# VH-VL binders against 26S proteasome non-ATPase regulatory subunit 3 homolog A (RPN3A): the designs that were tried, part 1

No score or structure here was measured in a lab: all are predicted.

Target 1, 182 residues: 26S proteasome non-ATPase regulatory subunit 3 homolog A (RPN3A), of Arabidopsis thaliana (Mouse-ear cress) (q9lnu4r240to421)
Amino acid sequence: CRYLFYLGKIRTIQLEYTDAKESLLQAARKAPIAALGFRIQCNKWAILVRLLLGEIPERSIFTQKGMEKALRPYFELTNAVRIGDLELFRTVQEKFLDTFAQDRTHNLIVRLRHNVIRTGLRNISISYSRISLPDVAKKLRLNSENPVADAESIVAKAIRDGAIDATIDHKNGCMVSKETGD
Positions, changes and structure headers below are counted from each chain's first letter, unless a header gives other numbers; Kabat numbers aren't used for antibody chains.
F, E and O are the ipSAE of ESMFold2-Fast, ESMFold2 and OpenDDE, as the mean of both directions, binder to target and target to binder. V2 is 0.75 times the mean of E and O plus 0.25 times the DockQ between their complexes.
[cut] stands for letters that were removed.
The coordinates of atoms that the task and the answers printed are left out; those that the model quotes come from them. Centres of patches stay.

## First folded at step 4 (VH-VL; framework fv_maftivimab)

Design g12 (from b3 with heavy chain S104G)
Fold by ESMFold2-Fast, scan of step 4:
Structure g12 (fold): chain C 182 residues (1-182), chain A 120 residues (1-120), chain B 106 residues (1-106)
Amino acid sequence: as target 1 above (182 residues)
Amino acid sequence: EVQLVESGGGLVQPGGSLRLSCAASGFTFSSYWMNWVRQAPGKGLEWVSTISGSGDSTYYADSVKGRFTISRDNSKNTLYLQMNSLRAEDTAVYYCAKGDYEWGDAFDIWGQGTMVTVSS
Amino acid sequence: DIQMTQSPSSLSASVGDRVTITCRASQSISDYLNWYQQKPGKAPKLLIYAASSLQSGVPSRFSGSGSGTDFTLTISSLQPEDFATYYCQQSYDTPTFGQGTRLEIK
């Protein structure tokens, strides 16, 4: 029971998310009802691993008897990832900083920033056939010293990774999208 | 007792402005997303806008973007909807609704509604 | 924008009947689906959240099922107070409601 949880944590730390997810889910299923704290811990890590894999956990996971309050920070985190809102993501991290530190999940949550950006960019790509890179930076709420250069880098990586179907018009500083909501 | 009470509705001419208020009681107001949902006479429900507990994130239906502004005052437990450039199609009962969690999830508590009529 | 379509738009039933209302999403929404009841002149009331979870205080004759794109609300034995309009609503993205199903006395 505890072995599967430990194995899941090791695999997660070593970036083997798919195997980590299965180990954590098995640990949660095998845990006795009396071991509520252990089951909560397994669910917290399973939620994070699933989000990193691009999966949105079922809403029902967050309504489980005895787990609602403990999983609330993780549901708010799930909302930020699902919506693709970087400012909401930052706000959730600040709001629950102590909880994530105590749970030892903060470093894994930092990696979720990439998933939030990807979702936000996909939403922009679907909504706009042509959009300037400064407007992409503004809509993604990039808060860096050079938001436009960061936006260009983010868009280029998303194109390269196949996350969006778009091209960069370097001459006019625009992202040109082929996505129409399909 | 968890309660939401809307006010500010009335008759307004096309192109006019109106501000709706929703007074909340019986729960920690700042902890919940709040929503405005409207219903035109004899029609179905239409989500209008949502605001996060802190007020940092706001979202709007495409039909009201650029015309309506949602806001909240957590010190007064009050939600607002500023409606500008009103059109006949905005005629509806406006409901204030509390999310059962963040992001305008299930709307577990609703106010009685306030009627907004846009007509000459 | 995720579109929600309910079926039927209207139905007539008798007290004691088993009533089924369906809701279809234009794309997968997992189990981020809620059901509401609205009586004439009143605000809507939450019945079901997370597709199948019964809201506190709602009679057990109401139940929800489904996942992905197809969802069902069932009333196992219709009571006089159940004649109302029922709405489904997705919370996976910015909220959208179905057009509503009017349940009328036969």
Scores: ipSAE 0.471, ipTM 0.817, lowest interface PAE 2.7, mean pLDDT 88

Design g13 (from b3 with heavy chain W103F)
Fold by ESMFold2-Fast, scan of step 4:
Structure g13 (fold): chain C 182 residues (1-182), chain A 120 residues (1-120), chain B 106 residues (1-106)
Amino acid sequence: as target 1 above (182 residues)
Amino acid sequence: EVQLVESGGGLVQPGGSLRLSCAASGFTFSSYWMNWVRQAPGKGLEWVSTISGSGDSTYYADSVKGRFTISRDNSKNTLYLQMNSLRAEDTAVYYCAKGDYEFSDAFDIWGQGTMVTVSS
Amino acid sequence: DIQMTQSPSSLSASVGDRVTITCRASQSISDYLNWYQQKPGKAPKLLIYAASSLQSGVPSRFSGSGSGTDFTLTISSLQPEDFATYYCQQSYDTPTFGQGTRLEIK
């Protein structure tokens, strides 16, 4: 079980998320019941790797006997990613700053900002057939020196990556969604 | 012990406003996400709105966006729902419900409900 | 919005029967699904969370199963007090409820 755990950590550090996920999940599954601390550690990293891969961990992972309190910060983090709420994401990072530092997961969590934004944008695209880029920036809670330019960049990347089914109307500064929600 | 008590329901004219309150007791109110869920007479449950423990994050059903505002006063252990531009379709029993953890996931504690009727 | 569809909309059964109610999500919701019981004139009561976890105080005859898009609530041996309307609810995104299944004792 220790071998699979260390392979998972090594692969995660090298940004090999798919391999890291498999190693960490195997380590958690094979660990004896009495090795609670080890299983908690494996679950924390597996949750982060899965979120970075665009996967939402099962709700039941967070209610495992003896792990509820230790995994609570990661459940709150998962909620922010799942809902696509960047303000909630920031609040969770601030609320559990010390915990994430102690766990040495803060650097991976910073990378999750991209996943939060992507989910938030997807939710916008299904809700609005046409929305201005300034409104996209407001809804994503982009707080930068140039929120509109950032929104345009984010939307363009999401279109290119196939994350949303939309186009940019550059003349009118709008995102036009092909998804019908009506 | 753990209890949610709604108040503020009543009869209002279409286009009117109404404010619902939910008094919480028996738990650390500020630690839990709170929710409003409604049920029209003889119909099913419809989620209306959710608010985080701090009050910083709010979510609304599409049918009420721009008309309803959820808020909370943690010093008074009270949840609110400000309802504006009311329509006949908003007629329902409104339930206050607590999230089962620190988030709006499962609703483990519910109030008795308060009836809102939008009619002449 | 994720649409939740329950089947059947109503059914009648006898005490001691095994009753199954199904719930289908319009997209995968993993195991972010809850089940509620509502008796006439009363607020709903949480029965099952995380698709299969029994809420404290709920009789063991209630069980939930499923993952992804298809879920079931089973009552292994129906009792008179189980006459009620049952609702599924997804918590994967902003909450949505199924339309409800009304269970009537024969």
Scores: ipSAE 0.535, ipTM 0.819, lowest interface PAE 2.1, mean pLDDT 88

Design g14 (from b3 with heavy chain W103Y)
Fold by ESMFold2-Fast, scan of step 4:
Structure g14 (fold): chain C 182 residues (1-182), chain A 120 residues (1-120), chain B 106 residues (1-106)
Amino acid sequence: as target 1 above (182 residues)
Amino acid sequence: EVQLVESGGGLVQPGGSLRLSCAASGFTFSSYWMNWVRQAPGKGLEWVSTISGSGDSTYYADSVKGRFTISRDNSKNTLYLQMNSLRAEDTAVYYCAKGDYEYSDAFDIWGQGTMVTVSS
Amino acid sequence: DIQMTQSPSSLSASVGDRVTITCRASQSISDYLNWYQQKPGKAPKLLIYAASSLQSGVPSRFSGSGSGTDFTLTISSLQPEDFATYYCQQSYDTPTFGQGTRLEIK
């Protein structure tokens, strides 16, 4: 039972997310009914792995008797990933800094930044048939030294990965979405 | 007691502006997402806008984007909705509603609403 | 935007009846679905969250079920105070409400 939990953590560290998810979910299911603390640990890691895989955990996971308070930071984190808001993501990390440090989940949560950006970009592509790269950078709240270049890189990667159905109009500096109707 | 009290509604001419307020008490206001939901006379509920606890993230219904601005003052436990370029179809009762992100994304506490009438 | 469609738009029932209201999402929303009750001239009241979880203080005759795109609100034995309009609402994306179901005495 403990073996599946540790195997899941090892696989997560090694970036084997699909296998990590299976191991963590099995560990949670095999835990004795009275082992609440262990189930909470398994759920915390399973939530993070599922988010990294692009899955939104069921809302009912966060309403389980005895787990509501312990999973609240992870529910707020799930909300930031689900809606694709990088500023909210930063706020949640700061608000629960001590909790994530104690849970030893901080490094996994840092990796979720790319999932938040991807979701935000997908929302932009659905809402706009054409949008300038500076406006993409603004909407994603990219505050780097060159936000427009970062936006272009992010959009190009999302197109390459099949996360959005769009093209880059380099001549006009725009993202043109194939998903949005007139 | 957890409660929300709206104010600022009234009669306004098309193209005019109005600012709604929602006074919150009985909970840690800055920790919760806040929402505005409206209901036109005899019609159903329509979500208008949402703001995060810090105020850094805001979302709007397509029908009000560019015209309405949601904001909050956590030091005063007050939520605002600035409504500009008002249209007849904005006529509705406007409700302030608290999000519950500890256990759900539901709107668990609602104010009594304030009536906004846009007519000439 | 995720579109929410309720059925029926109105329903007439008698005290003691079992009432069922359905809600359909235009895409999968998992279990991010809430139900509200609204009486004339009053603010809505949360009944069910997470598709099937009963809100504190809500009578046990109310229950919710479903996941994905199809959801149901059931009132097992209708009481006089239950005549109201009921709304479903998704919280998977920016919130959208169903058009409402009016429950009328008959």
Scores: ipSAE 0.481, ipTM 0.817, lowest interface PAE 2.6, mean pLDDT 88

Design g2 (from b3 with heavy chain S104D D105Y)
Fold by ESMFold2-Fast, scan of step 4:
Structure g2 (fold): chain C 182 residues (1-182), chain A 120 residues (1-120), chain B 106 residues (1-106)
Amino acid sequence: as target 1 above (182 residues)
Amino acid sequence: EVQLVESGGGLVQPGGSLRLSCAASGFTFSSYWMNWVRQAPGKGLEWVSTISGSGDSTYYADSVKGRFTISRDNSKNTLYLQMNSLRAEDTAVYYCAKGDYEWDYAFDIWGQGTMVTVSS
Amino acid sequence: DIQMTQSPSSLSASVGDRVTITCRASQSISDYLNWYQQKPGKAPKLLIYAASSLQSGVPSRFSGSGSGTDFTLTISSLQPEDFATYYCQQSYDTPTFGQGTRLEIK
């Protein structure tokens, strides 16, 4: 049903990701088998919404007959988000700029940057027992007007959310991480 | 047709260095992530490092970080692994393996392997 | 890192047997799980990707199943050429392999 597809897109724009995901997945399920192009569009938007929710789409979605080539840009995007590689994320955005523009998904993809940063920070916390906040900002490629303050905010939120096992040494401006759990 | 051929293995003393090469043919080399996977004698498989098609992104196993450097020359269809500060526990057969860029770390093509022995 | 544990470490079977090998991930990896076959002195060969998708050229007697943390590789009717070591590998994060299952002639 096209109604569910458009409802899903509207909910995505309004940041109602959980409801958007459900609408888009229902649209894909209800589409006739012969409507491959419509199913591809539903899957593209569902993939983006799921990534924004912190979910990684099933690998099998990308191996479905008739979807391999059409979903390739979204699979590469999924990989950048899964791995937490902001440089790869930027490379994928540039490599498939025309495709994302045609699909009208490029604005939504920009919002995924936060998910990439969160995963990248987790990788940093595992690799370094102690690292300065300026180095965290550099590794995450935080090119804002105040990268160090942004790094501190990002680290603090990740600690509160349980995304990393670390503490902030405010006096020395460092993130101090513990080795992954027991 | 599609082939990966490793070279550069050999005997080296602890603390020494060695550079492995992997010559690729039969596919568009620059489009695929490339990997090094090793296997110590009588042991299982251990992923060592990966590099993106462009060469801009690299990842390493914790056991080799700071000692090994993965690189590639897309104009020559060749993958490299520079190994420094070698240890006895680095003794293994080193395989070059192609990742599937569409399907990430599914290693669909492997080289024959090259033996690296670190011993005094 | 995501830890992959295989069971059993080894098993003996006869030609024609149905063989099942299991693999468990320390956290949910959805269906980002691959299976490899390795014969002595040779490089590994990809058998299954995406938990259940058969690699081109691999005989249909091989099948994979599972999602989340528990996965199985099944050989429906064992052939002489199937005696080898089998490895599972997760591709959800930086790759990690199971310790391997050695399949031997009974």
Scores: ipSAE 0.448, ipTM 0.788, lowest interface PAE 2.7, mean pLDDT 87

Design g25 (from b3 with heavy chain D105F)
Fold by ESMFold2-Fast, scan of step 4:
Structure g25 (fold): chain C 182 residues (1-182), chain A 120 residues (1-120), chain B 106 residues (1-106)
Amino acid sequence: as target 1 above (182 residues)
Amino acid sequence: EVQLVESGGGLVQPGGSLRLSCAASGFTFSSYWMNWVRQAPGKGLEWVSTISGSGDSTYYADSVKGRFTISRDNSKNTLYLQMNSLRAEDTAVYYCAKGDYEWSFAFDIWGQGTMVTVSS
Amino acid sequence: DIQMTQSPSSLSASVGDRVTITCRASQSISDYLNWYQQKPGKAPKLLIYAASSLQSGVPSRFSGSGSGTDFTLTISSLQPEDFATYYCQQSYDTPTFGQGTRLEIK
C-alpha cells in the first residue's frame, strides 16, 4: 500500500497549500483600503501557493489598480509555469532575483521548478508517441551531471503522479506516450 | 510614437521561400513578446508564431512547425519570419503584433500587414 | 491546441441596438481571453483583455464578461463605427482565435 501512503502525503501537502491560499486571499480581501502594501504582499504569496497547487491565477489579479508594477515579476513567473518553459523560468528568476529575495519568496519559487518541468513534460508527451530519454533531457534543458538519469527520474515521477499518460521503455531508454487528441 | 511596419511580402511559387521583416519603434522592443498573425483573404485571424523578448523562447502554430522560423534582432528593433516550403494555404496578410505585456499574448499594437501570395 | 468557437458567425443590427457575441473555449482558460475589432482593410484593434478589462481609449459601451469556458462581448448601444468583425482570442496557452463574428447593418 505504498501508493496509498504516497497519495496521503500529496493530499496533506495540497491541503496545507489550499488553506494557505484561502487565508492569504481572505486577508487581502478583508484588509483596509489604506493597507495596500499588506494586500500586495498577500497577493504575491497567494500567487505562488496557487502555482504550487497547479492553479493558474486569474489574469485580472495582475491588473489591479496600484498592484500592476509590484505583481509584474509574479506575472512573468506565472507565464513561465503556464507555458512549461524551464529556460524562461530561469531567466525570470535571474531578472528579478533581488525582488524575490526582498519579498522573501525565493524558497517558494525554487519549488515551482517542479511545476514548470511537469508542464513541459506534458507538452512533450502530447507531441511524441515515442522519444528517447536523452532527447527528453535536451528538450527540458536539464543541465545536471547526469541529464539522462534525471530525465528518467522526472518522467517516472510524472507517471506516478498521473501528470502524463506514458510508460518508460527501459530496454530502449525511451518514453512511450499514449496518443491524445482524438 | 509606437509603430510596427512590415515588409518583405510578395508573390512566390509553392515550395519557395520568403523572409518577412517588422521594424518596431516607440517602445523598448527587447522587453516584449513579438508575434506574427496571419489572415487569409476573406477568412479569420490565425496566430503563426511568437518569440520572447530575449529571443530564447519561440513557439509556432502546428500548421507552420518545421517550415517557418521566427527571429529578432534587438539591436535593430526588427522582428523576422523566415518562411520555407511555402504552400498555397500560406497565402495571407501577415501582421506583426506586440504583446500588451513582456510575456503576454494580448496584442495591443499591430502593423499594417504585408501580403504573401503563394500560387503557381 | 485550445479551440475557440464564436457564435453567431454573422448578425445584423441597427444603430442603438444592444448586441451580444459569445465565445466558447474547448477547455478552461480562466479569464485569459481578449476581444478584437477589425474593420475591412485594417489591422485588428484590441478592445478587451482579461475577459472584462477595457483597453485604454475604447468606449465604455463595450464590455466583456465570463470565465472558464464561456465568454460574452456586449455593445450596449451600437454606433455606426461599430460595424466590423469581432474576434475572441485565448492567451492562456499559445494563442488561438475564434472564427470571427461579422456585425452588419440591418
Scores: ipSAE 0.477, ipTM 0.787, lowest interface PAE 2.7, mean pLDDT 86

Design g26 (from b3 with heavy chain A106Y)
Fold by ESMFold2-Fast, scan of step 4:
Structure g26 (fold): chain C 182 residues (1-182), chain A 120 residues (1-120), chain B 106 residues (1-106)
Amino acid sequence: as target 1 above (182 residues)
Amino acid sequence: EVQLVESGGGLVQPGGSLRLSCAASGFTFSSYWMNWVRQAPGKGLEWVSTISGSGDSTYYADSVKGRFTISRDNSKNTLYLQMNSLRAEDTAVYYCAKGDYEWSDYFDIWGQGTMVTVSS
Amino acid sequence: DIQMTQSPSSLSASVGDRVTITCRASQSISDYLNWYQQKPGKAPKLLIYAASSLQSGVPSRFSGSGSGTDFTLTISSLQPEDFATYYCQQSYDTPTFGQGTRLEIK
């Protein structure tokens, strides 16, 4: 059962997320009820891997008696990813810095920034039929040296990956989406 | 005892402004997301706005965006809703509701509500 | 926004009856679904969270089930104090409530 936990952690570090998720979930299920600390660790890593895969863990995972408090940092992280709020994501990372360091999950959580941005961009594409790239950068809270160029790159990648249904109007510097949902 | 008490409701003319307050007691106010939920006479519940424990993240229902502003003063354990450009459709009982630590996941504590009437 | 639709809008029942109320989300919300009870002139009261978790202090005759888009609230043996309006609410995105189900004495 500990073998599956270590295998899951190794696979996560090596970016083998799908296999990592399965190993971690199996480790949690096979652990005896008396091994609460082990089950908590398996759930922390499984939650993180699932978020990296673009999956939102069930709410019920976070209400398990004996695990509620231990999983709260990961639930707040889940909420930031689910809503696509980069400021909330930064706040959670700062608030639980010591916990994530102790759990050795900080480096993987940094990678979740891309998932937060992707969700935020999808929300923008649904809300706006046309929006300037500078406004996209502002809404995503891109704080780089050239936020407009970063926004264009992010939008272009999302279009190529099929994450959003949009085009870039390079002449006018805008993202043009299909009709918005109300 | 954990409780929320709203105040500031009243009669206001269309286009007017009103500020609602919610006084919280019995819990660590700054640790929780807080919400405003309204209910028009004889109608159902409508979520209006939410604010994070720190006050850094806010969200609004589309019907109030640009007109309402949610804020909080953690030193006074008080939540606010500044309502501008009021319309007849804003007539409702406004409830203050406590979210969870991590989000407006569920509302376990509600205030008694304060009535806002927008009429000429 | 995620739309929540409840059925029925109103129902009449007798004490001792088994009552079911359903709620449907316009998109999958996993199990991020809550149920509330509201009596006339009062604020709502949380009954169920995470689709099936019973809030402390709520009688065991109340239960919730479902995941994805379809959810059910069940009262196994209706008591006089249960006549009220019931609301579902999703927390998967910014909160939205169903229109409510009014439970009336037959």
Scores: ipSAE 0.435, ipTM 0.800, lowest interface PAE 2.9, mean pLDDT 87

Design g5 (from b3 with heavy chain E102F)
Fold by ESMFold2-Fast, scan of step 4:
Structure g5 (fold): chain C 182 residues (1-182), chain A 120 residues (1-120), chain B 106 residues (1-106)
Amino acid sequence: as target 1 above (182 residues)
Amino acid sequence: EVQLVESGGGLVQPGGSLRLSCAASGFTFSSYWMNWVRQAPGKGLEWVSTISGSGDSTYYADSVKGRFTISRDNSKNTLYLQMNSLRAEDTAVYYCAKGDYFWSDAFDIWGQGTMVTVSS
Amino acid sequence: DIQMTQSPSSLSASVGDRVTITCRASQSISDYLNWYQQKPGKAPKLLIYAASSLQSGVPSRFSGSGSGTDFTLTISSLQPEDFATYYCQQSYDTPTFGQGTRLEIK
């Protein structure tokens, strides 16, 4: 149990997320029932790794007896990532700053910002067949010196990485989606 | 005891406007996401809108987007739904419902509902 | 949107019967599934959340199961107060409800 937990933490720090997830979930399952504190730690790290991989953890993980209170900060974090709301993400980080610092998970949570942005952008791409880059910046709540340039960079990277099915109309300053919802 | 009480429903003409209110008591109102869920006569439930505890984040069903606005006043423990450009298909009982950790989580407390009828 | 389909649309049963209602999602929703009970003229009441967790104050004869796309609500021994309409609701994405299952006395 202890070996798999440490192996999972090391793999997470080294950005080996798929292997980290497997090790952490196995550690949680192999932990004795009486080792609740250890199982909570394994679940906290497994949740973060899964979110970094683009996976949404099962709802039931957050309702386990003895775990609900301890995992609440991670459930609120999961919700911010799931809906792609950067402002909610920042609010959760501030609200539970002490908990994340004590758990030594703060640095991993900072990396989740990119996952929040990607989810938000994906939601935009299915809702709009055409949208201006300034409006993309507004919807993603980008708060920088040049939100439009940041939006263009974020959209370009998402297209290159295959995260969204869209193109940039540079002449008109728009994102044009190949997929659109009603 | 946790309670939600809706008000503001009534008869309105197509194209008209109406504002619903939901008075909350018995819990820390500002800590919870709040929702509006509607039910047309003899039909099933349809989620309409949600708002975060602080009021900074709002989400809407596609059927009402651009016409309805959800808001809250945490100093008065009151949730609102401003409904504009009303259509016959908006006719329904409107329920105020408390979320737990997030609006798409379980709706654990519901008000009694208020009837909105859009007709000539 | 994720479509939720319930089966049956209605059923008749007697007190003491075991009743099973099913709910299907158009795509995998893991275990982000809730069940509600609604009596005529009343607001819905939460029965089950996270597919299988019993809401506080709900009798133990109610239980939920399933994951992915197929879910069931079971009433192990039907009581007179259980005659109502039951709704499933997914919380994985934009909330959507099933069309409802009307449980009637035989």
Scores: ipSAE 0.460, ipTM 0.785, lowest interface PAE 2.4, mean pLDDT 87

Design g7 (from b3 with heavy chain E102Y S104D)
Fold by ESMFold2-Fast, scan of step 4:
Structure g7 (fold): chain C 182 residues (1-182), chain A 120 residues (1-120), chain B 106 residues (1-106)
Amino acid sequence: as target 1 above (182 residues)
Amino acid sequence: EVQLVESGGGLVQPGGSLRLSCAASGFTFSSYWMNWVRQAPGKGLEWVSTISGSGDSTYYADSVKGRFTISRDNSKNTLYLQMNSLRAEDTAVYYCAKGDYYWDDAFDIWGQGTMVTVSS
Amino acid sequence: DIQMTQSPSSLSASVGDRVTITCRASQSISDYLNWYQQKPGKAPKLLIYAASSLQSGVPSRFSGSGSGTDFTLTISSLQPEDFATYYCQQSYDTPTFGQGTRLEIK
């Protein structure tokens, strides 16, 4: 069981997320009930790896007996990713900074920012057939020195990666979605 | 011991404003997402708005966006709903509801509701 | 918004009956589904969360099942106090409720 956990951590660090997920979930399943602490640790990493893969963990994972309190920071993190709320994501990171540092998950959580942005942008593209780039920046809660330029960059990358079905109207500074919108 | 008590409902004319309050007791108010859910006479439940424990994140139903504002005062353990530009279709019992597990998930505790009637 | 549709809109049953209410989501919501009971003139009461987890204090005759888009609430042996309106609600995105199922005495 410990070998599978170790293998999962190594694969995650080396960015082999699919293999890491499989190893971590197997380790959690094989752990005896008496090894609650080990099972909790496996679940923390499995949740993060699944989020990085674009999967939302089952709600029931967070209601397992004896794990509710330990997984609470990861449930709040999952909610920020699921909804695509970058400000909530930032708040959760700040609120549980010590916990994530102690769990040695901080570096993986930083990578989740990209998943939060992609989800938020997908939600925008579904809701709006046309939206200005300044409004995209506002809805994503971008707080950089140049939010509009950052929004354009983020939208362009999402289009290039196939995350959203949209185009940029450079003349009018808008994102035009091909998905269902108002 | 855990309780939510709404107040502020009443009769108001179309275009008017009304502010609802929800007094919370028996739990750490600032740790939980809070919600407003309404129910028109003889109809089903409709989610209206939610607010994070800190108050930094708010979400609204499309039917109320731009007209209603959810807010909270954690020092007073009180949730608010400021309702502007009221319409006849806003007539409903408004329930205050506590989120489970610190998010807009299951609503495990509900208030008794307060009736808002928008009519001349 | 994710649309939730319940079946049936109303049903009649007798004490001791096994009652089943279904709920369908317009898209996959995994197991982010809750069930509520509402009696006339009262606030709703949470019965089930995470599709199948029984809320503390709720009788064991209530159970939930399902995942993805199709969900079921079952009352194994109906009691007089169970005549009420039942609602499903998804928490996968911003909350939406089913239209409700009114359970009446046959």
Scores: ipSAE 0.379, ipTM 0.796, lowest interface PAE 3.5, mean pLDDT 88

